# Designs tried in a protein design chat: VH-VL binders against NAD kinase (nadK). Part 203

Target 1, 268 residues: NAD kinase (nadK), of Syntrophomonas wolfei subsp. wolfei (q0aze0)
Amino acid sequence: MKIILVNNRFKENTEKKAQEIAGQLSALNVEVIIDNGLDEPYAGTVDFIMVLGGDGTMLRAARRYGQRAIPVLGVNMGTVGFLSNIEINELAEYLPLILREEYSLEARMMLEVAVFQQQSLLTRVFCLNELLLRSNSPRMLSFALEISGQKLEPYRGDGLIVSTTTGSTAYSLSAGGPIADPQLDAFIVTPVASHIINKRPLVVSPEREISLHLLEEREAIIGIDGQIKMDFGAENRVLIKRAPHPLLMVNLKAKPFFTSIDRSLQRQ
Key: E = the ipSAE of ESMFold2; O = the ipSAE of OpenDDE; V2 = 0.75 times the mean of E and O plus 0.25 times the DockQ between their complexes.

## First folded at step 14 (VH-VL)

Design DD5 (from AA2 with heavy chain W102Y; framework fv_bermekimab; at its last look DockQ between E and O 0.34; V2 from the best seeds 0.00; counts 0 for: pae E 2.4 > 2)
Fold by OpenDDE, look of step 14:
Structure DD5 (fold): chain C 268 residues (1-268), chain A 123 residues (1-123), chain B 107 residues (1-107)
Amino acid sequence: as target 1 above (268 residues)
Amino acid sequence: QVQLVESGGGVVQPGRSLRLSCTASGFTFSNFGMHWVRQAPGKGLEWVAAISYEGSNKYYAESVKGRFTISRDNSKNILFLQMDSLRLEDTAVYYCAKDHIYFSRSSYGMDVWGQGTLVTFSS
Amino acid sequence: DIQMTQSPSSVSASVGDRVTITCRASQGISSWLAWYQQKPGKAPKLLIYAARTLQSGVPSRFSGSGSGSDFTLTISSLQPEDFATYYCQQANSYPLTFGGGTKVEHK
């Protein structure tokens, strides 16, 4: 068995723990690769990904490895979030199950985000939470939203979020989006400070394609999972689809999502 | 300066063919969808055809479908309208026009127009 | 196809007058409507797109309003250079369609 441990090099506690766990796994004849974000994603084949940290680390892991159909386990290290399944102090208890591959998987839809400049693809990213388009100035954006070729009412406001159901408890929620069942596949399109006060979020079928265009020569920013940032202008376009693959999240311990919403949100 | 210049219009006989050209300058031609719009003498504007920025999608008014073909050469910044089986009702000034928005497969308005080229018929 | 109906077909006005032109779509087109100005012997000029966004370089006395099926072009104070024919155009879907036009004439 070969396992990637994903942590954050900027968090010393996760680095130390990653080394410790790596040692333990090695003693059990498990091959271990540690990814602390310093290097490029490990290109070799692996059987399991263990994410040590919070939601941010999980998001990075998802972007780096989500397309490879590898089981991903979130191990919380004292943070509040929605993407971890077990606590670090529970790892020893569940490690035998992991090694025997005795766990269930939960498929989480990811976004395929393609950003273009003219005819050229700038970047294609698979992300777990959301794509954000926002103004890079105090001025409102004016942009066109198309869903499966249908032209919706032009948006005027600070920006727009296109989120997965997983991402519904992230920035989309702060912008007034609905909390979505993570077992549901859907896009959530949430306006950010629209000039239309009662502009409602849209729940969109994952079978549809979403495109965004600026209607004016203004500067904007694209954000992905709150970790990737790029400039976005009139010569750019973004296409959003359901990723062809879901993130396979390991479910070792059942978590009551809806009953824990209040507790989790209050701590964020 | 952004400019569109139509050419190829003239006097033709019914049933004949004519090819219009529109040369673009002052902007990145390949970034925009293009349109042909015509106007019969003393009449209003009539959309004729559109082509996407990359040329992969073409749209036609019902009145010209099957007879007219829109195309473009992005390497030369030229838009074309091949008009076959011309009819008297095709008499008009033909304008080429640029879509307003970058890289759109839909139109959001036409912000640049040529001066037009006249197509008429001999009796 | 979406039919666009403009009214009135013509209007007589004087310099300084407030002029209002309406356009109705046969079905909902959101705010995807453009307004054009055309003077005799000249190509049309884009005034407004997305129903209410003023094209760069167009005087502020021009304004657009409306959404869905009913739209309005307003010239707050008509100037001598504004005597022309105006067209609405739906940009919601192909085939694109224009209104019949409104000629603004001298009173």
Scores: ipSAE 0.453, ipTM 0.803, lowest interface PAE 1.7, mean pLDDT 93
Fold by ESMFold2, look of step 14:
Structure DD5 (fold): chain C 268 residues (1-268), chain A 123 residues (1-123), chain B 107 residues (1-107)
Amino acid sequence: as target 1 above (268 residues)
Amino acid sequence: QVQLVESGGGVVQPGRSLRLSCTASGFTFSNFGMHWVRQAPGKGLEWVAAISYEGSNKYYAESVKGRFTISRDNSKNILFLQMDSLRLEDTAVYYCAKDHIYFSRSSYGMDVWGQGTLVTFSS
Amino acid sequence: DIQMTQSPSSVSASVGDRVTITCRASQGISSWLAWYQQKPGKAPKLLIYAARTLQSGVPSRFSGSGSGSDFTLTISSLQPEDFATYYCQQANSYPLTFGGGTKVEHK
């Protein structure tokens, strides 16, 4: 069995704990690859991914490995978020179940984001929470949103968020979007400080194709899961659709989403 | 450099058929929606038909629906208009035109036009 | 079909004049309107799309305004090369439709 152990190189305690867990797994004849974020993603075949840390570390793991249809377990090491399943002090209890593959999987929709400059693909990224388009100057953006080739009234404001249901509790929520059940597949399209007051958040079928481009020359930014940022201008266009594969999140311990919403939001 | 060239116009009799072609060069043809627009002598512009960049969506003016068929061959960079059951009112210069925005199944305006090809009728 | 009504049908103007052309849609088209210039024997040239976005290479003396059903093209200071016919065109929904045109003539 081969496992990737993902941690955050900027959190010293996660690095030490990752080494300890790797030693324990090696003693059980499990091959371990440590991904602390510094190196390129491991390219070889693996059976399981264990994420040591909070939601941010899970977001990086999802971007790196989410399209490989590999089970991913979130192990919390401090601040409880929406994406961890067990606590680090419970890992020894659940490890036998992991090794025997005695767990269920919950599928979480991801976005496929393709950013172009004058028809050339600049990047293709898969993300778990959201794409953000926002102004990078005091001036308001004017931009076009298409949903499966249907143009909406031009947006004017600070920007727009296109999120998954998993991302509904992240930036989309702060911008006025709904909390969505993460078991639903949908896009949530949330305006950011729109000057057009009849622009409400939209919930959109995951089968739609979404595109954005500026209608005026402005300095803007595309943000991905709050962790990747790139310049975006009048020559750019972004295309968004459902990623080919969902993130397969391991469920070892029941986490009742609805009864814990307030506590989970307070802890972030 | 970016160029559209129409061909296939001519003199026909009412009720007959004609096929127009538009050859594109200087841009990636398959990334853009395409249109046919016509203009009768001394008259204004009339939109005729459009086709999406992959060729999957086709749209027609009511006056030509059922008689005209738009199509494209992205491997050869050619746009077509098959005109059947021609009527005297179809007399016009026919332009092909390119949508402005790439990878869009919608139209924002037509930024590149051909020189046009004339369709007329004889006695 | 969305009817596009353009006014006036012609205007007589001198170099340096401010010229205003209006276009009305029979139903709301948001901001999805394009303006074209056409000279005799030539193909149309795109000036403005999305009601007010100036096409690359078009002089800044051209501007567009309006939304919903009422739109305006303005030439702030007419130049000799601006004598032409101008068309509006709604791009809100298929079938696309043009206005009847406005001829801007010298004098």
Scores: ipSAE 0.591, ipTM 0.835, lowest interface PAE 2.4, mean pLDDT 91
ESMFold2 (binder alone), look of step 14: mean pLDDT 93; pTM 0.952

Design DD6 (from AA2 with heavy chain A50V; framework fv_bermekimab; at its last look DockQ between E and O 0.89; V2 from the best seeds 0.00; counts 0 for: pae E 3.2 > 2)
Fold by ESMFold2, look of step 14:
Structure DD6 (fold): chain C 268 residues (1-268), chain A 123 residues (1-123), chain B 107 residues (1-107)
Amino acid sequence: as target 1 above (268 residues)
Amino acid sequence: QVQLVESGGGVVQPGRSLRLSCTASGFTFSNFGMHWVRQAPGKGLEWVAVISYEGSNKYYAESVKGRFTISRDNSKNILFLQMDSLRLEDTAVYYCAKDHIWFSRSSYGMDVWGQGTLVTFSS
Amino acid sequence: DIQMTQSPSSVSASVGDRVTITCRASQGISSWLAWYQQKPGKAPKLLIYAARTLQSGVPSRFSGSGSGSDFTLTISSLQPEDFATYYCQQANSYPLTFGGGTKVEHK
């Protein structure tokens, strides 16, 4: 069995713990590859991904591996968020189940984000939570939103969030979007400080294609999962679709979403 | 330089057919929606039809629906208008025109136009 | 079909004049309106789209305003090359429709 162990290289305690767990797995004849973010994502065949850390580390793992149909387990090492399944001190208890593949999988929709300069593709990234378009100056943006070729009234304001249902508890929530059941597949489109008072959050079919471009020259930024930032201007356009594959999250321990909402939000 | 060149206009009899072509150069044709717009002598502009950049969405003015067919060949950079069951009111200069925004199935405006090809009738 | 009503049908003006052309849609079109200039024997030229966004290379003396159903094109100081016919065109829904045109003529 080959496992990728993802940790956060900026937290020394997670690096030490990753080495300890790798040793435990090696003793069980499990081949371990540690991904601390310094190297390119491992390209070879793997059976399982274990994420040591919080929601941020899971977001990185999702971007690196989420399209490869590999089971991903979130292991909490501190504050319980929305994406961890078991605690680090429970790993030894659940390890036999992992090795016997006695767990279920929960699919979480991801976004496919393509950013263009003129007609040339600059980058294609996948994300679990959201794309944020926001102003990078004191001036508001004026921009066009298309949903499957339908133009909405132009937006004027600080920006826009296009999130998954998983991302509904992240930046989208702070901007006034709804909390969504992560078992649903949908886009949630949430305006940020809109000048136009009729701009309400939208819940949109995952089969739609969403696009954004500026209607006036302004300094803007595209943010992805709060972890990737790119300049965005009048020469750019963003296309957003449902990613080809969902993130396959491992479920070993029941984590009832609705009864845990308040605790998870308090810890964010 | 961006260029659109129409061809295929001429003198026809009512009830007959005519096929217009528009050859594009100087831009990536397959990135943009394309339109036909006509203008009768001494009259204003009348939108005729549009085809999306990938060719999947087509829309027509009510006056030509069922009689005209818009199509495109992205490999050859050519836009077509097949005009069947022609009527005297179809007399016009026919322009092809390019949508402004790339990779959009919506129209924001037509930023590049050809010089037009004339369609007239012989009694 | 959304009808586009332009007024006036013609304007007699001199170089340096401020010229205002109006365009009214028969129903709401948000801000999805384009303005074109056409000179005799020539194809139309896009001036403005999305009601107020100036097309690249168009002089800043041209401006657009309005939303919903009422729109204006303004030429702040008419130049000799601005004598032409101007058309509005809604881009809100298919079929796309043009206004009847406004001819700006030398006085």
Scores: ipSAE 0.496, ipTM 0.791, lowest interface PAE 3.2, mean pLDDT 90
Fold by OpenDDE, look of step 14:
Structure DD6 (fold): chain C 268 residues (1-268), chain A 123 residues (1-123), chain B 107 residues (1-107)
Amino acid sequence: as target 1 above (268 residues)
Amino acid sequence: QVQLVESGGGVVQPGRSLRLSCTASGFTFSNFGMHWVRQAPGKGLEWVAVISYEGSNKYYAESVKGRFTISRDNSKNILFLQMDSLRLEDTAVYYCAKDHIWFSRSSYGMDVWGQGTLVTFSS
Amino acid sequence: DIQMTQSPSSVSASVGDRVTITCRASQGISSWLAWYQQKPGKAPKLLIYAARTLQSGVPSRFSGSGSGSDFTLTISSLQPEDFATYYCQQANSYPLTFGGGTKVEHK
């Protein structure tokens, strides 16, 4: 068995724990790769990914490895979030199950985000939470939203979020989007401070494609999972689809999503 | 520079067929939907047909549906309009026009036009 | 089909005049309206799309307004090169349809 431990190099406690866990796993004849974000994603084949940290670390892990259909376990290390399954102090208890591959998997839809400039692909990213388009100035944006070729009313406001159901409890929620069942595959399209007061979030089928482009010469920013930032202008276009592969999140213990929403949100 | 050049127009008899061509240059042809728009002498503009950038979707004006066929060869940067069962009312300058926004299945406007090619009829 | 009605069909104006052209759609088309300028013997030129967005290279004296069913093209100060025929075009749905045109001519 080969496992990647994903941690955050800027969090010393996660680094130390990663080393400790790596030692323990090695003693059990498990090959371990540690990814603290410093280097490029490990290109070799692996059987399991263990994410040590909070939601941010999970998002990074998802972007780096999510397309490879590898089981991903979130191990919380004292942070608040929605993406961890067990606590660090529970790892010893569940480690035998992990090694025996006795766990359930929960498929979480990811976004495929393609950003174009002058008709050329700039970047393609798979992300777990959301794509954000926002103004880079105090002025409102004017942009076009297309869903499966259908033009909606032009959006005017600070921006727009296209989120997965997983991401519904992230920035989309802060912008007034609905909380979505993570077992549901869907796009959540949430306006950010639209000048149209009654502009409502949209729940969109994952079978549809979403595109965005500016209608005016304004400076904007594209944000992905709150960790990637790109300039976005009139000569740019973003296309969003359901990623071809979901993130396979390991479920070692059941978490009552709906009954824990308030608790989780209050702690954030 | 972005350019569209129509060809194939001329004098034709009613009931006959004619094939128009539009050669594109200066832009990535395969990224844009393309249109045909016609204008009868001394009259206004009339949209005729559109074909999506990948060629999978086509729409026609009711006046030409069943008679005209729009197509494209992205490898050669050429747009076509096959006109069958031509009628006197089809007399017009035919323009090819480029959709404004790339990779769009919707039109926002046509930002580049050819010079047009004239189709007229002999009795 | 969506019918587009332009008014007036013609307008006589002088250089420096403010010229207003209206376009009415038979049904709501949101902001998906384009304006074109056409001079005799020439192909149309895109001026405005999405009702109010000025096409690159088009002088700022041109402006568009409106949403839903009623739209307006305004030339704030008419210049000699602006004498032409103007067309609105709905881009809401297929089939695309043009207005009947408005000829701006010398007074």
Scores: ipSAE 0.704, ipTM 0.872, lowest interface PAE 0.9, mean pLDDT 94
ESMFold2 (binder alone), look of step 14: mean pLDDT 93; pTM 0.955

Design EE1 (from BB69 with heavy chain D61N; framework fv_oberotatug; at its last look DockQ between E and O 0.69; V2 from the best seeds 0.69)
Fold by ESMFold2, look of step 14:
Structure EE1 (fold): chain C 268 residues (1-268), chain A 123 residues (1-123), chain B 107 residues (1-107)
Amino acid sequence: as target 1 above (268 residues)
Amino acid sequence: EVQLVESGGGLVKPGGSLRLSCAASGFTFSNAWMSWVRQAPGKGLEWVGRIKSKIDGGTTNYAAPVQGRFTISRDDSKNTLYLQMNSLKTEDTAVYYCTTVPRYGYFLAFDIWGQGTLVTVSS
Amino acid sequence: DVQMTQSPSSLSASVGDRVTITCRASQSISRYLSWYQQRPGKAPNLLIYKASNLESGVPSRFSGSGSGTDFTLTISTLQPEDFATYYCQQSYDRPWTFGQGTKVEIK
């Protein structure tokens, strides 16, 4: 069996703990590849991904590996978030379930984000939480939203968030979007500081395509999961649709999403 | 409430085949992992096999004595678990129970049991 | 295969007695152990999971303990309905295996 162990190199305990776990797994004849974020993603075949850290480390793992249909387990290293399943001190007790594949999987929808310059594909990125379109200046944006070719009345404001249901508790929430059950597949489209009174958050079928472009010459930014930033201008268009593969999250313990919402939000 | 009701047991000759059914009610069958456990008359309990939910891969696993002869399947539209038993042997004589295996928190214990159905394999 | 050995195979006890049943695994199984009760002519029912966790609806006179290789089931004050056969079962490694059973009889 071959496992990728994803950690955050810049947290002191995380790197040391990753080496300890890798040693323990190697003693059980498990091949371990450590991904601390500095090297290219491992391209070879693997059976399982173990993420050591909080939601940010999981978001990076999802972008790097989420389209490969590999089970991903979030292992919390001290701070409760939305994307971890077990605590690091429980790992030894749960290891028999991992090694014998006695676990459940939950699919989490991801976004496929394609940014174009005029008619040419500039970049394609996958994300777990959201795409943010925002102004990169004190001036508001004027932009068009199309849903499956259907043009909505123009938007005017600071920007727009297109989120998965998993991302509903991230930036979308701060901008006034609803908390959504992460087991649903949907887009949540949340305006950011809209000056148009009839622009409310929208919940949109995952089968739709969402297109955004600017209606005026303005400096804008596209943000991905709060971790990737790219410039966006009047020559650009972004197309958002459901990614070909969901993130396959491993569940070893019941996930008390609804009973722990307030605690998790105050921590993240 | 939650119920599991086995049926399809009976008398069969060695080398014969039989299909058992387990009708489930009172819970979301399509999410459940299901198992068969058997008990020869006057003897102890023996795990036969397990099938996961289709969402979790639909994987089956079997105990060695039945590997290759028994097949576990499920029909989520009918809330029914099946055990196809082929090449039956005298030592397969037992009461067959269907059970649930909770996906979380029970460390794979068998929490819900049917009443069982008797399979007798004799000449 | 992980072998589960129960002791005793049989015991006689009176209502009100404290009884203990031991289960030993042939290798460490951590806390991957459950206990079942089977009354004559009836299906088994789950008593204890994760070595010590009481299943819903099971009376508090039942308790389980142990980890690794040695486990016990205790009935603090035996009741008339507790005369049955008790089985332990490991779920650490497939095939999942049961102990041979412990019959608790009146007399």
Scores: ipSAE 0.608, ipTM 0.834, lowest interface PAE 1.9, mean pLDDT 91
Fold by OpenDDE, look of step 14:
Structure EE1 (fold): chain C 268 residues (1-268), chain A 123 residues (1-123), chain B 107 residues (1-107)
Amino acid sequence: as target 1 above (268 residues)
Amino acid sequence: EVQLVESGGGLVKPGGSLRLSCAASGFTFSNAWMSWVRQAPGKGLEWVGRIKSKIDGGTTNYAAPVQGRFTISRDDSKNTLYLQMNSLKTEDTAVYYCTTVPRYGYFLAFDIWGQGTLVTVSS
Amino acid sequence: DVQMTQSPSSLSASVGDRVTITCRASQSISRYLSWYQQRPGKAPNLLIYKASNLESGVPSRFSGSGSGTDFTLTISTLQPEDFATYYCQQSYDRPWTFGQGTKVEIK
């Protein structure tokens, strides 16, 4: 068995723990790769991914490895979030189940985000939470939203979020988007400070495609999962689709989503 | 109401074959791990084998005494679990129970049991 | 294989008694132990999972404790319907194995 430990190099606590766990796994004849974000994603085949940290680390892991159909376990290290399944102090107890593959999986839809310059692809990213288009100035943006070729009325506002159902409890929520069942596949399209007060979030079928572009020369940015940032201008287009593969999240513990929402949100 | 109902048991000669069925209702069968557990007359419980849900790979595992002779399968469209028993031996005589392991559970216990079906292997 | 040994194999008790059944694993199984009750002619019923968690619908007079190799099922106040055979089962490693059973009989 080969396992990737994903942690955050900027958090010494996670680094130390990753090394400790790596030692324990090695003693059990498990191959271990530590990914602290410093290097490129490990390109070799692996059987399991453990994410040590909070939601941010999980998002990074999802972007790096989510398209490889590898089970991903979130191990919380004292943070508040929605993406971890067990606590770090529980890992020892669940480790035998992991090694014996006695765990369940939960498929979570991811986004495929493609950014273009004219007709040229600048970048393609898979992400678990959301794509954000926002103004990079105090001025509002004017941008076009198209869904499956259907052109909506121009949007005016600070920006727009296209989120997965997983991401519905992230930035989309802060922008007034609905909380979505993570077992549901859908796009959540949430306006950010729209000029139209009653501009409502959209719940869109995962079978549809979403495209965005600016209608005027303005400085804007694209944000992905709050971790990737890139400039976005009038010459750019963004195309959002359902990723071809979901993230396979390991579920060792039953975690009722709806009964824990209030508690989780209050802690954030 | 959650329910498992076994069927297919009966008398068979050594070397013969038999196919058991387990009809599930009252829960999302496709998400459940399923197992067979048997109990010889007047004896204790013995795990026979397990099949995971499709989303979890649908893989099967068997106890050594039945490995190579028994096959567990499932038809999620029919909410039915199967146990194909080949090359039956007298020691396979038992009540066969269909059981579930809760999805997303962390304890791997058998929370739901059928009433059982008796398989008698005798010459 | 992990061997599960229950003690005692049988016991006699009266209604109202405190009953304790022990299960020992041949190796550490953490807390991956379940307890079942089986009445004559019936299928087993899950009582306790993960060593100490009471299954939904099970009376509170049942409790489980232990970790590693030694586990205990306790019936605080034996009721008439509690006369049955009890089994422990480990799910730490395959093959999943049961104890030989403990028959609780009426004194």
Scores: ipSAE 0.779, ipTM 0.890, lowest interface PAE 0.7, mean pLDDT 93
ESMFold2 (binder alone), look of step 14: mean pLDDT 93; pTM 0.950

